# Miniprotein binders against Ferredoxin--NADP reductase: the designs that were tried, part 2

Target 1, 346 residues: Ferredoxin--NADP reductase, of Oenococcus oeni (q04hb6)
Amino acid sequence: MDNEIFDIAIIGAGPAGLFAQFYAGLRELKTALIEATPRIGGQITALYPEKTILDVAGFLGISGRDLVNELKLQTDLVDSKTFLNSEVTNLKKIASHFEIEINHHASFLAKSVIIASGNGSFSPRKIDVPGSSEAEQSGMLTYLLPGLSEVADKDFAVVGGGNTAVDYAVELIDHDCHVSLIHRRDNFRAMESSVTKLKNSRRTNFLTPMKITGLSPKKEKLEIELQSVPDGAVKRVSVDRLIGGFGFTASSRTINQWEEFPEQFNQGFLTNEAQMTSIAGIFAIGDASIYPGKSDLIATAFGEAPTAINQAVNYFDPDRGGPQHSTSLNKKEVFKHDRIKSRYNS

## First folded at step 4 (miniprotein)

Design s18 (from a25 with F20W L31V)
Fold by ESMFold2-Fast, scan of step 4:
Structure s18 (fold): chain B 346 residues (1-346), chain A 93 residues (1-93)
Amino acid sequence: as target 1 above (346 residues)
Amino acid sequence: SEVTITVRIEKDGKTIEYVWTVKSLEEFKLVLEFILWLIKLENPKRVEIEIRAESPELARKLAEIAKRIFEEAGFTEIEVRQEGNTVIVRAEK
């Protein structure tokens, strides 16, 4: 970034981070939204895109996917810049600015930082069998769902017995994929309704109780070697792709290596009423934050985001003042948006 | 070193940018699917993708894939510009 200094670096593109980016844009602040994964939506996109969320105010039930879609459409009303596949590997204070290091290779400066990383960055729990490294390098073994727009009639294997694997399988069959679901037990520790949906689908093949013992990338397909758990009988299947659904480990390790590391309590960053951490100029919101009376709800994070943004401004530019009233917030541009325009034009 | 992909959408005087660092063709596929999701969700008139790769040949190959996807998504005017290891594809409808 050639001499570009951001007003605020927002770490994490889950619901809290997305709303913070939106609100900062309404205040015409220059922000960088930084996300370790290749997608926005955080845990919602990764773990429960099809789950119905009942406790977000203003929605009479909404799927995780649709909530992320709504948050993204809201950010379209403002200028935004989002870095994806970008892990914040160091945070250092230099005079009145923070130096943000990304992937050990790139850095830029920001006047303040908002941590919105939820329960930490997420690393997949990986399969370790002969051929697994080669399969991963070839792209035939992954731990995240592929983009689902043009995968109809493809053959996928999903391995795992928890909600991650079951949710991946449900998403894939909802996009017209064929799924071989591999698990070492005949039962799943996942939502009963999701398992029932998979059992009732023609697109699901249950390979249970079986374990993966080897992977072999071939020219156009991945060959999976399976062993029956009870009797050791060997079976081979060929698929377009294998997805490991063992879940994710929340990783606070990179954050713990930061030169500027705020105080934590019960896995969250302790904040005051201004959402400021123990380090002046660093704020935390959403599930990354903790304070007396905190509720770990998406709705709570939406209230915390504007507070953190406004207090960050007070930190680095106290003369700028507080937010202007609603009539100054790009009202004419908002009314030009297709969805908002339709509410005012009969 | 990694391939850097930047997507820019212009909408009602606003600029929306996404930047990825990708290490594999599988990650590039996720970028393309993300772009298709954005096109369906936001219905933009203009989309620009900038690809900075390790070689001019790789940048051209990835840009050709992006161009085909924009064509299939209904963009009628597609411009491709190359400067060494960087290729910019601009799509309009």
Scores: ipSAE 0.674, ipTM 0.897, lowest interface PAE 1.4, mean pLDDT 84

Design s2 (from a25 with V19W)
Fold by ESMFold2-Fast, scan of step 4:
Parts: C-alpha cells; sequence; structure tokens
Structure s2 (fold): chain B 346 residues (1-346), chain A 93 residues (1-93)
C-alpha cells in the first residue's frame, strides 16, 4: 500500500467509477480507484461484453467491451492509480479523513469516498458437486478465463448457458483451444452470432442437454461426470480445465460490515441531489445509489460522477474554485495523445 | 501467501499505475492477461512491472513468466532486476 493521502477514494471500477476517475483527473485530484476483481468494467465486462448498448449518449450502438475500452482510454488522459483484486473490507472515519481497509490487512487515507460499486463486489456463481472443491483447489476448475497466450491446442470445458459461458467459449476457440460446451438446455441465452460461431467451429463440442454431477482431478486432466437431463444417461469427459460460466453475483456483505455504513433503501445508498449519502463526505453514484426519480442507466451514472466529484471537493476543500466547463481546448497535452491528435486533425 | 504487483505506464506525459494483490498462480495469469489487454489497447512504448513476493525465488519465477508474456506481446528490450524479494521487469519496444 502507498503511504500517501488521497483526495478521493472511488470504490468500484465499473463505468461510473471509471468516469469518476477520469473527471477527477481533469480537476487534478489525487484519486484511488479500488476494484475487488482483477478486471475493470464491472457488470459490463462480467455479464455482457458483446451486447450492443443503445442508450449511452454519443454512441450509435457500442458493444460493452468497446465502451469499457473507450472509458479506459479516456482515463489515459489523466494521472491515475487503480487498485485491482482489492476489496474494501472496512471504511471508518478518523477526524477529517476516512481510512479505507483493503483485503483485511492494508489501509490508506482519503479525504472523501465515492461508492461506485454497482450492486457490490462480483463473485462467480459456483458449481457445487462432489469433487468441485478439490478441482478448484488444484486450479483445474476456475470461473474466469485463463491467460490466453499459452492455451493453444488445450482442451477446455465451459459450463453455462448465458453470455458469460458463450463468450468464454468464443475466446477459447479464437485462441486455438478445443471447447466442450456444457449446458442443461439445448438453447443459449446469448448473442446469436456468438452461438452460431461456436456451432460452425470444429473446435466446439456441444454437450447439451447435460448437467455436471461430479468432478475428479487427476495428475494432468480433470474428469467431468455428466448426466443427460432427459434420461439420466451418464457420460465422462477429460479436459485440461473446466471454466464455470454461470455469471457473477453482486455481494454487499463487505459493505454491511463497514464501520461507516450509509443508510440504504432497496439495496441502494440513499443520496441527496449532491450524491451525498447519510454520512458527510461519503458519496454514491451509479447503481449503488438511489434517490427519488433515479433511472438505472449507464448514462445516468455518467452525469452523477461529475456531481459527486465536485461535491466531494466542496466537502473537503470548500474554498477551491469550481470546475472548468471545457478542458479540450485548454490542455495542450491532450492533443499529444495519438488518437485525439488524429481525430482533431482529420 | 500474497504477492503485490505494481504496473507503471508513462503515456503522453501522464503516469498510469496499477496495484494488484494476487493469491494464486491462476490469479497472476489473469492479471497478466489484463496487462496484455492494456498493451494492445494503449500501445505503450514502455511498461514496468514490480513484483514483491514472500521469497526471492518466487519473485524471480513470477518475473520470468511476465518476461515471456512481454516477449510474446512484441517487446524486444526486456530488463530484469532483482533486489531481495522484489523483482522489477522493464519492457520496451
Amino acid sequence: as target 1 above (346 residues)
Amino acid sequence: SEVTITVRIEKDGKTIEYWFTVKSLEEFKLLLEFILWLIKLENPKRVEIEIRAESPELARKLAEIAKRIFEEAGFTEIEVRQEGNTVIVRAEK
């Protein structure tokens, strides 16, 4: 952990948190962006990277993956510090600062906090069958894609029927893997083009409708026991790895244990029009927040982020000047960025 | 035991820094995949990764994995420096 004091600790690296980090950077604030998972993009990355998003202003249709890419590139225009695989396990107030505890063992100080965790930390929905704990301990059962640079010609099984499982399978065949796709139904609730791609690939074997009934890790392979849903017939397959693609569940348990826990309603933190929670100096934006008339849209979170940043500044430094309306024409360094320079000169 | 990894990128006069805590080899591989995604997306000329582990041997082993991944990503000038339990890998193209 760094020994420095941050102006703002932003909890959650979904779209709301990413935009908050960017906007804070435009105001030259020192921020820590804290994300419980080893990736950014929050719910978008976890649940629908290939989905076309139609209701974000400024984009005539954009995939979830591309939206996260654009948000990340936008943060590249400012100084940033991001903590990944870092769960905020406690939040407490010490005089005029907040102490943020990470993973039960490290801490740092911030003058204010913005909760942008969406529906909380994302944990994988897990397989619970005989042998699943042993398979997970051995590394043969995982819930996220492995590093893709070393997986060519390996045999994977992916279990699940939604976008998570289908997207995992597509990425694996695109990296020359063989994939057995296991699902309890013959239909998938996923992008039709992705499913069609898998059906047209000789690298994909469909094991449907089947359910997993047991896992047996061996020296170099994982044995998967499958049972046909309609008739109970048993089949066994051996793979290098099994990936559970059931998606992710948001968890608010860590937040419920915080010493500074703001008031909630319907699983969201109550805020006023300044995005401030019941605890002075703690703000909430995006799906983590709730107020009368709120719309649960990415576009709404983008509007809430600048409000929370500016009001956090008013909280810890009320004499500081207000925000500048346009930074594009004032920041020479912005035009040095290859993509912006190219777009500007087109 | 936990390993702490810091990734630093300088781009267009800005400093971009990531801090990771990893508890397993599989988590380390996922973080390396994240770094590869950043390299493809941001196309940095230089990337520095600092690995702090429980032992000098573990730090060096993890640094060798990172070095191989940087080589696969097209970096041709890779420097590895070790100081006790800390290894710094600097990759340039």
Scores: ipSAE 0.630, ipTM 0.887, lowest interface PAE 1.8, mean pLDDT 84

Design s21 (from a25 with L30Y)
Fold by ESMFold2-Fast, scan of step 4:
Structure s21 (fold): chain B 346 residues (1-346), chain A 93 residues (1-93)
Amino acid sequence: as target 1 above (346 residues)
Amino acid sequence: SEVTITVRIEKDGKTIEYVFTVKSLEEFKYLLEFILWLIKLENPKRVEIEIRAESPELARKLAEIAKRIFEEAGFTEIEVRQEGNTVIVRAEK
């Protein structure tokens, strides 16, 4: 158990949770941001990093990846603590605090909780062929890109036909790798300019239409067995690593019954206008929350986050009062940041 | 068994901390990929990683991998300190 007591435990590091962490930091609150996956960005990072988002105020158009990057850089303006690969497996009330259990171990106490878990955690869509479990255990099959500084002149295979696979292949060739792109169809459902870049690169070999039928880890290489879709002909290729680019699937957290589990309606936690759930001291925001008139937009979650933070403060410290205007909070530190300096001091 | 890894970045007078729980080699590689993304995005001058494992041997093995990642990311001053099953790697550029 961590001996540290937090003001707020924020569950989920999607856009809602990231903005809540930032805003709590502006209020000088001690928060723990807890994320079940080894990534931040939630659904954006998992499903549509390259899609242009048009309905976030302040941007004429921004990719999902760039939006997550901007949210992370914004948190750099405050002290932060984030737990990754950390699933909240139980939530229990002890006197005036909540005990947060992470990965089946009691971890720490918090004065309040904000649920920002969206529709649950995301896991990669996995290859299921003979040898795939062994290849994954050896590290020769993964679902995320490797460390890119060591990959020059190495041979990678990427399997998949969507944006995830195409984006992985583009990053690999940009780091001087050789990429065999495997897909069961001759066409890709991905950004056209990225596919064109791969077609024009001598570092890309298209193995289409082909499917993977087996994986065999050898001494220092992974042997991939491929089968041609039209005629069933078998081919084998040897690579340093295979990367599965099928994207990610959402897993529901409604199966997990915490000791303190707020009332739900249609897969969301019911809240009032203060983002308060049915349990005193527990709040919900973003896609994890539901209330009359709710819009399931990133922009809506950004408005909900400050409301939940301020109401959590009212719950555990009612005499503290409301927030100062954001531009008045620690001006000196804000203007030290290089990006802010260039916008206001040039 | 689980390994706990804490990554600390100092940026413009602020402390940014990440705590990871790692159960497998695959999960450790996801952590390394996250660290590389952070280094590329934030370009920190200093990074500290604390590895707490169930054995001194495992902690040292994981720290060696982390050290190579920092070296390739351009960090020129890397210190490694071990106390039992805990290893701290500090990297500066």
Scores: ipSAE 0.724, ipTM 0.917, lowest interface PAE 1.2, mean pLDDT 83

Design s22 (from a25 with L30W L41A)
Fold by ESMFold2-Fast, scan of step 4:
Structure s22 (fold): chain B 346 residues (1-346), chain A 93 residues (1-93)
Amino acid sequence: as target 1 above (346 residues)
Amino acid sequence: SEVTITVRIEKDGKTIEYVFTVKSLEEFKWLLEFILWLIKAENPKRVEIEIRAESPELARKLAEIAKRIFEEAGFTEIEVRQEGNTVIVRAEK
């Protein structure tokens, strides 16, 4: 690690980072993809591996897990180096290079940096009532959707009033579960069409306005104690599992401890149309970036990745020029791949 | 004080390399499961794992765990080579 100088250090192995690594490989750039967690896929792998994604161009509907798998298979077409369980704990500029510190111990040099860390580290907002720790330890209280292949006809409770809870409830009824939706108010701050779908479903029971006051794990079921908000009346319900849908809080990132820390707005790094941050040689893409008119979609991040890679090259090697036409980039090697070869049987 | 594990896969003339920082035996097992997931999709002919630890004894112990997991995953040809604090495990089908 000490002797290796990279062209680009890409921070974060979510969809944006994975595609950036792939595109950089097509340009024959030496990159380090650095991920703080022990897994690739970022927010998708952590929060919604089982969720069906409808707004990624080229897919008729794909699970988060399958999307990450497709991105990994694409990356396998190029030379790649990925650091996992590796947190960038400092970033500083040394002459014409950047020194990237990993886990407060190791460091290496890169000519440029692309920040693709998404929303950074995050943890679920947790229920704190008597019995909640025991319920979580028993597996009867979770904050993510379970594997959806064997949940049909099971009874779930979802607690929360925002998009997270409503999306969880919709996914569960689409897999033939019965859902009790618990919220302290009679209205939800979520996508109107999703709420309407839940209201029109015979699989949804609305427990509103109510709050959870206690949890008791039993052998096969979780007993939930509820209190009516208007009159304080207590009700108990029994379910197979409870899912907390309060969303996620950003855990403290070490990013703000970096010596080279680009300007931010609303937790995103400000960029121009070249994906350049306020610091020359540092770029940001995906959910880590913000600029006027940005659409917060995975599809948008896929467009940002090649732009950042090409502009990074312009920064550290301006005489190299732009990329060749896409059909000229490693065409022979790409068409040797079994999956691609089967599509081009001329 | 941390253990470094490097996994190298060769595919269609390209080199795919993963570098892991490991602080516990539990993390090591999680990362091996991830590596098995990576291998399953592409079914490479060979995989090389390099383990750099603080002691030869620790490197050997981690290599034994890797060997066992690869055996359970169906790899029939597994070679282990050690030099000091560094152990290389090669697995082939």
Scores: ipSAE 0.434, ipTM 0.791, lowest interface PAE 2.5, mean pLDDT 81

Design s23 (from a25 with E27Q L30F)
Fold by ESMFold2-Fast, scan of step 4:
Structure s23 (fold): chain B 346 residues (1-346), chain A 93 residues (1-93)
Amino acid sequence: as target 1 above (346 residues)
Amino acid sequence: SEVTITVRIEKDGKTIEYVFTVKSLEQFKFLLEFILWLIKLENPKRVEIEIRAESPELARKLAEIAKRIFEEAGFTEIEVRQEGNTVIVRAEK
């Protein structure tokens, strides 16, 4: 880490950051992709790896996991360096460079910075009842959907009243699972069509209004103790697994501590059409950015990434010029990749 | 108590490098899962892991786990070199 000088430091390895890293590699730039968590994919990996994404151009429908896999395989075409489990704890300007502090210890220099951190790091909102720690340790209580290839005819309970819980329940019944949906109110704050789908399914059992008062892991099943909210009546159900669908907490505290902290508007970093923030040489893309007319889509972030990379180059090396058109690039090396079917020669 | 682990993959003449900071057993388990996913996804011919730990003994123990993972992943040529607190494991297939 020490004494390395990068052209660009990219903060956040979600889809925006991954594509920025790839595109920077096509321009032969030395970049550091820095991710606070021990995995890539950002919000997709953390929150909905099994969900089908419909609004990314070029894919008829793709799971979050497969989209991250495709983005990663695309980086195989370029040299890349990624720092994982590495939180940017300070950002400051020293002469013509930015100093990037990692985990309050290590640091390095970059000529420019691209913020692609989305909504920050995520951790699940957890159940806190007698037996919840033991249930989690046994794997019978989780906060993310399991792998869905071999869960047919299993019994799941999902607890929560928002989109997270409802979406989990929908995905499970679509994979032939039986779902008990637990919520302390009779109303769900989720997409109406999804709730209606669950109500019309014979695979869904509504346990509302009820709250969980205890969890007891047994050898093969998890016993859930429920209490009726209106009258306090106790009921017990047995399931293969319980999934907590209370959503996730994002952390933004570290970014707010940076010495070079760009201006925000409505919780995003305000940018101009060049993706540049209020601080010259610092750019923002994806969910971390905001500007008039922005569409909050993965597809939008993919367009923002090349713009930010090209404008960063214009900032620190204005004489370098713009990118070559794709058709003028030397593609011999690219066509060595085993997933590319090439007719470049003959 | 912090360990730095660098994973380097060579594929089609390109170098892909990951740097991990690990301070707990749980974080080390996540790193192992990531490495296994990475090997399955990218199917690299050569992988190098550099482990920089607080002691030579810890570096050696972590390198032994890495060697076993490479063996299970089908790598047939594995070299381990230690220099103080740093161990390099090189695997080829």
Scores: ipSAE 0.546, ipTM 0.868, lowest interface PAE 2.0, mean pLDDT 83

Design s24 (from a25 with F34Y)
Fold by ESMFold2-Fast, scan of step 4:
Parts: structure tokens; sequence; C-alpha cells
Structure s24 (fold): chain B 346 residues (1-346), chain A 93 residues (1-93)
């Protein structure tokens, strides 16, 4: 167990959790941000990195990837601690604190908890064909990109028709890989510019319309059995690795096993106007929360985050004053950042 | 078989920490590519990576891989220190 006691544990590093971490830092709170996946950004990073978002205040239009990047850079203004590849597997109350269990190991205590997990943990949508389990166990079938520093001139297959598969293929050819892109249809439901880039690359081989019917790991290569749609003609190809690009599915399985599990309605945690759940000291924000009149927008979560942080402070330290009308940040330090330059050199 | 990797970035007097739980060498490699992306995004002057492994030999091997990632990110001053099964790699620009 960590010897640190956190003021707030924030579960989920999507837009809501990232902004909550930032605001908690402005209040000089000791905060742990805990994310089940290896990367920040939640649903935006997993499902919509290339889509233009039009309904976030302050931007005329911004891609999901750029929005996550901007939120992360904003947290640079404060001290932060983020746990990645870290699933909260249990939450229990011990006297005046909550014990946070990460990956089935008791990790630390927090005075309060903010659930910002969206629709829960994300897991990859998996291929299920003869040999797929053996291929995955051997490391020849994965659902995330490999380490890109050692992949030049290797042969990859990517299967899928959406942005995940197309983005994986683009990243691989940008690192000098050869990519066979497998999809059951001739068209892709992905960013047009990315598909055009793949079509114009000599490193891309389109295996469409085709479906995978079997996988066979060999000593150094994976043999993929393909079947043409609709005629059924069989073809075999050998690659160094197959990457499943079907995207990710949200899951709340782990949260349902917590000893302290707040009341839910329609997949969300019920909250009052203070963002507090049915369990005192546990709050919920963003898509993880539900209350009368809620709008399911990223912009709504940005308003909920400061409310939850301030109310968490009221819960564990009611004698601590409310937030200042100015930030705790020194103006001089803020203007050191290249992106927050003063025109007046102040 | 679990390895803990802590990445510490200092930027304008603030400390940004990432703590990763890693269960395989393949996962470690994927994580290092993400760390490289974070380092490029944050553009810090100083970064520290702490690796806690189940053996001193494994920690040393993982630290050599991390050192190469720092070199690719443009860090020129890299120090490696080992204490048992924990290795700390410090890098400055």
Amino acid sequence: as target 1 above (346 residues)
Amino acid sequence: SEVTITVRIEKDGKTIEYVFTVKSLEEFKLLLEYILWLIKLENPKRVEIEIRAESPELARKLAEIAKRIFEEAGFTEIEVRQEGNTVIVRAEK
C-alpha cells in the first residue's frame, strides 16, 4: 500500500476526469487519477480520435485527439499523479477514508472518490475464429499497436473497417511497415483522408472484401486464412503480426463488484446537484453520472467537475474555505508556458 | 511478473507523475511508445523513469530500453542508477 493518503481519487481519465484533475490541482489537492487503459482520453481516444467535435465551448471545431492533448497540457499547470493500466477492482470504506484497490491489490487511501469512468472500462472487440486464442497467447494477434521503434520492414495485417483499423494501418506505414488491410467490405467507415493515404501508399495491400476464417501460428510468422465475400474463395497470407482493429467496448463489470457501489439508473450513477452519489464521499461526473435535466455533453462534464471537487472538499474538510476568485497559480509561472504568452510580457 | 513503471516529468516547477502496471514485455514496449508520445507532447526539460521489477536483472534490461526511448526523444544527459530490483533513469535536455 502507498504511504500517501490522497484527498481525492478520480476514476477515469476521459475528458471529465482530466478536467477534474486540473481543477483539483488549482485547489492544491493531492489527487490520484486512475485509468484502466494504458492511455488517457477515454472514449474520445478509443472511439473518436479523428472526429471533429463542434460542441465544446471555446473551440470552433477540434478533433478528439487534439481536445485530449489540450486537456493534458492544461494539467501541466498543476502537480498531477496519474495511474495508467490501472483498474479499480474494489472500493471499500475504512473509518473516514476509502481504500482503493488497483488490479486486485490494495494500493492507497483517499478521503473522497470521484467516478469519471464514462461507461466503464474499455476492452477490445475480439476476433473469434479457429486458432485465434492460440495466436493471441503467442503474441501474434493483438488489439493494440506494437512498439513502433522496432517494426520497420515487418509485415502486418490489420483487420477492421472503422477508424481504429485505418488509424493503425496509417501509423504502421508511417513507421515503414508493410500492411495488409483486411475488411469484409470494399468501403471503410473511417476518415476519408486516412483511407486515401493508405490507397496511395505502396506499403498497403487491400484484402477486401474478405473475412478471416482461421489463424495458425508458425515459428516466426502467423498464417491467416481468408475467404472472399461473397464467393467463398480461400486465400492464405503470412505476416509477422495481426492487429484487430474493431475498436473497444465499454464495460462496468469491475465497478459492479465494489464493496461501496453507488445506486445506478439507466447505466449512470444517480447524483444530486452536488454531484454526490448515494454513498457519502463518492461523487460522479460526466457520462458516469445521471440526474434530472442532465445533458450528455462533454461541456456538461466540464461544469460538473469543479462542482464535484468543491463538494468533495466540503465532505472531508468542511472547515476549509471555498475556492478563491483567482487561481492558486502564480501569474509569472503561468506566462512561462509558450502557449500562454502575454502580449505585454507581464 | 508485474512491473511498476513511474514516469516523473518536471515542467516549470510542477511535477507530473504517471504510474503504470505492466504484465508483459510486449505491454512494456507498447507503454514506452506511449511514454515517448507523452514526452513529445509535454516537451519537458527533465524526466525520470523508475522501474520496479521482480529481479535486478529484469529491471536493468528494461532500463536499457527506456534509455533508448529518451535518446530518441532528444535527451542528451542520461543517468542510470540501480538499487536492488529498482532502476531509475534520469534524463535532461
Scores: ipSAE 0.455, ipTM 0.820, lowest interface PAE 2.4, mean pLDDT 83

Design s25 (from a25 with V19Y F34L)
Fold by ESMFold2-Fast, scan of step 4:
Structure s25 (fold): chain B 346 residues (1-346), chain A 93 residues (1-93)
Amino acid sequence: as target 1 above (346 residues)
Amino acid sequence: SEVTITVRIEKDGKTIEYYFTVKSLEEFKLLLELILWLIKLENPKRVEIEIRAESPELARKLAEIAKRIFEEAGFTEIEVRQEGNTVIVRAEK
């Protein structure tokens, strides 16, 4: 949309960015939500869609997937424009606007920018044994759960001893999969109830204490070489897929190529109380932001998003004034959404 | 070789748009997963996919795949319109 000028460009479609887009829509602002990956939800969708989140107000525990779904459904109350598989490769200031470059193409102008890209990229902790690179290239070794609709009656191996591996195994047996759980110790550092569920399931085979010493992709299956700890007895197992459940390592982002690059501290963008970075008109929220007293919680990001949106308006249109209280919204528009209507008109 | 896809969902008088650049078969598969997820999540009465490709033949082939996805998702009224390298697939329940 080369000819379109946005009020706000929001970089990153994680929870912070999604809520910022929604709130901006309530204020009738034209926003572009820009996400480098093909999916919304950020780290939640990428790393722990099945994990129960306990620290979001209003929910007595909600899965990552369901939280992203709820955030997306809130945007149904407003018009939204989302750019997916769209990496912001440069930010440049041109007169009173910012030029947003996507995938090395100059794309559009925005009056302000909100960085909601999280605290960097996450990488799975990988298996390093003979054959692991070939297994990963073939798709027979992965580090995330597959699409769960197609796994019934398939044979999976999961390797790891923490919550990541145990949670993966629980989800797979709940979808009628058979799971061989591999760990180098005979105990797991995971939720006791989850481990008990796996032990009581006929769908779970415990391969403990054992370590993986080799991987060999065959025609239809992956052959896993295992060695008993400490005696070294060798065993081979054949599965449809191996999932590595060692958890993830956070790394800093490489967005330092931007012409307008705000000041960082400890991998976060420094902000003041208005969520504004060192560059006027550029804001940061969620895990991408840092300030004295900040808590790295999804709930914190939800409070930061409205602040950044309202302060961005103060930056590019100081005469517009503040937002109306939510009870002043047009009832006809608010109550048109089916979920709201069913809660109050049933 | 770059394909752009726009997905438009109309719900309760609001418009939700997604813009997607496809560089590989894997990215196309992820888009198919996204479309199915959106249909399941939002249960919209109307969805439109606009595919812009390097050739009319590629656009038509991709539109056939999109049409099949809408059929599998339970849409009964599906319209396909082609203008050069651009194909629009509209589905209603």
Scores: ipSAE 0.322, ipTM 0.755, lowest interface PAE 3.0, mean pLDDT 81

Design s26 (from a25 with F34W W37Y)
Fold by ESMFold2-Fast, scan of step 4:
Parts: C-alpha cells; structure tokens; sequence
Structure s26 (fold): chain B 346 residues (1-346), chain A 93 residues (1-93)
C-alpha cells in the first residue's frame, strides 16, 4: 500500500541492498527494498551473472548468479518486502519522515533511507531505427525477457553482442523458443560457454554480421529489416518479438532530480564512518557510497550494510539500543530452512 | 491503466512479499514469471497474488493469466476471489 510506513527504505537490490534487507530483518525492522528493474542482483545480474567472483569472503569461488541466489535465500530467514520495477523518482522530507516517490506516481513514507543503488539507476540501451518507437509501443520490441509460460515454440530475435544478449538467448532456448541472434560482428564479447551452447543448439540462428535498419509491426508479427555488414545486402525476417540486448547504462538523470539529494564526490555519495550522507537520516552503502579509504569490493559493502542499518535505528529510535546476537533467530525456523536445503542438495 | 500486483509467500513462519505495477498484459506476465523464478529455489507450498486493477473486468483477465502461469509452474490447487477491482489468487502445491 502507498500509505504504508516503513522503518527503512533501501534503494537498490544489488548485493549491498540484499544484505541490508536481511540484516534489517534480523533486527525485526519493517523495511522496503526498492529496485528499479524487474530483477534483483543489480549490476551482477545485468553485467556478469556467469563470472566467477573470487573476492567475497566465505566462498572459494562463486558465480554472480549463485551469489545473488545465496543472498536471496538468506532473506527467506526473515520477513521481507521487495518492490520490483519500481524506480525511486523523488525523495522528499515531510516533517520527521521521508516520502519515497515511485515511478512518478506511487509514494510511501519511511523513517530513514539507505541508498544501495550502485553507480545509479540502470536503463536499457535502446535501438533507434525507423519503426522502433512503434514496435516498442506495440510490445513487439522489449529490452527485458518476456513472460516464460507462453514462449515455447515462439520465434524471438535478440540483438546485441555482449553478455546481456547471449544470456537472453540462452534463457529463451532453455524454454524451447527459437532465437535469431543478431549482431554487427561475427564474434561476441560474452561468456564462451554460453556462446558455445548457442552455437550447438538447433534452436539458434546466427544472423551475423548484420545490423537492424528498420522495424515494422504487422498484425501478429514484427518484421525486421537487416543489412549485412559491410556489403549492405538487405534481408527481412519475421518474428514474434525482438529483444534488445545491448546492456544497461547507468543513469543519474532520475536520482539527480530528488528534492533530498545528498552531496556527491566522484560519482558516489559522501558518507561519514556511520555511512550517513550529508542529509541526516539518509545513508549510503556499497558502490553508491564513498569515504576516505574506501575499497570498492562486494565484501566492503557487506560490512557497510549492518553499520548503516544500526545507525539508521540510532537516528529514528535512539532508545532501541544495539542489535541482539544473531542466534536470537528462532531455532526451529533455522532448522526448517536447513532441512529444505539439505533435501535439495541430497 | 496501471495495475498493482502483490505476490505473497509464507515460508517457515516468515512472510516474503513482492510488489510491482504494470501497464500491459505482457509486462504483467514478464514480472510474474521473474518472481516465480526468484522463489523457485525455495519451492513454496503456497503463493498468494493480489491484483488491484482499474476495473473488475481487467482484474478478472489478469487473474486468469496468473492462474495459468501457476498451473504451468506445478501448483495444483488454485482459488480465485474477487471483490470489485481487486482479485486474490491463492495457489497451493
């Protein structure tokens, strides 16, 4: 509900935000985790889900995707509320609370705010050719994967040469779709195993090296005009949908429009040792934050999250005191979770 | 034209909620399936969806789509309740 009041609003569901949500839950705080994209994981999910990460304590080596999955599973030990497809378009201070505006129309109140949005909000890089705006308005051109329940045996085109496009194509063939992969070069800057999987699949058609020169929505199909590179020979293909997989660009446009906008230094929000920004009650953690001596590591963000949560509590409820030991969690609930995990791992 | 969807999962005494708004049927399907993907590792026994739409007719159409998505995800018992512009779909395995 838009009129719901939270103890803490956490902006951004990357690793910093996910861990902050979990830790806030251990303290039995009512929190809203707010993510502009329809997916959790932030830049890990967007840019390097298959990359092996070596510098997160407690893991000998873990893929980006698995790290995000582990962080999500941790939150299942606590109450959580996550807003997806929800861009924070404004922050206002209303007396003793902050009003959080979502997508220019929805808003609710929080006693404090933690900015965990990484390097800012991400928006998809868009195609700009004749017919692209009409194709997007009709739903035949998108920049995110479609609903998966009705995609079997449908024809998709994916355009792009990086991990975003290749990962989209892999997901689609894993759901029994046919995919035409369009790229202006005959090589991809993506995980080699994923590209190999696509090349070995009968469901993948490589339209390379080719560029899109026009889009034309028809009654139930999208007609794509392609031009070979460099020769300029024109080919047309008809698909159910086109997905732009050019990746995402960090956008400061929306965040810079906030009425309560904390001071920045070198693209990060300047904080003190309590993770508090220049605006009392607003904190920043992870890649969104900067302070003297900061290390830009996921591991650093995991230390910053509990600090910000505890200091936010000191800000809005100074008499509450410090956190109880984590063993305060109900033993029966912890046992049930582990039993379920063990069942799947056995 | 905007619809608000709340997906609620209860697991081991804890409540997990996802809230989102959509402007089209396709966006609704995309976001709902992403949420089902997020929760599949926990294999929840029960999931509840609350759909708040501009009209009772639109709410019913979205509930039918949600019911089909849950059926394809392996939920065998699905209950639908409607009160005006709000529809609640409850799915159990």
Amino acid sequence: as target 1 above (346 residues)
Amino acid sequence: SEVTITVRIEKDGKTIEYVFTVKSLEEFKLLLEWILYLIKLENPKRVEIEIRAESPELARKLAEIAKRIFEEAGFTEIEVRQEGNTVIVRAEK
Scores: ipSAE 0.528, ipTM 0.846, lowest interface PAE 2.0, mean pLDDT 82

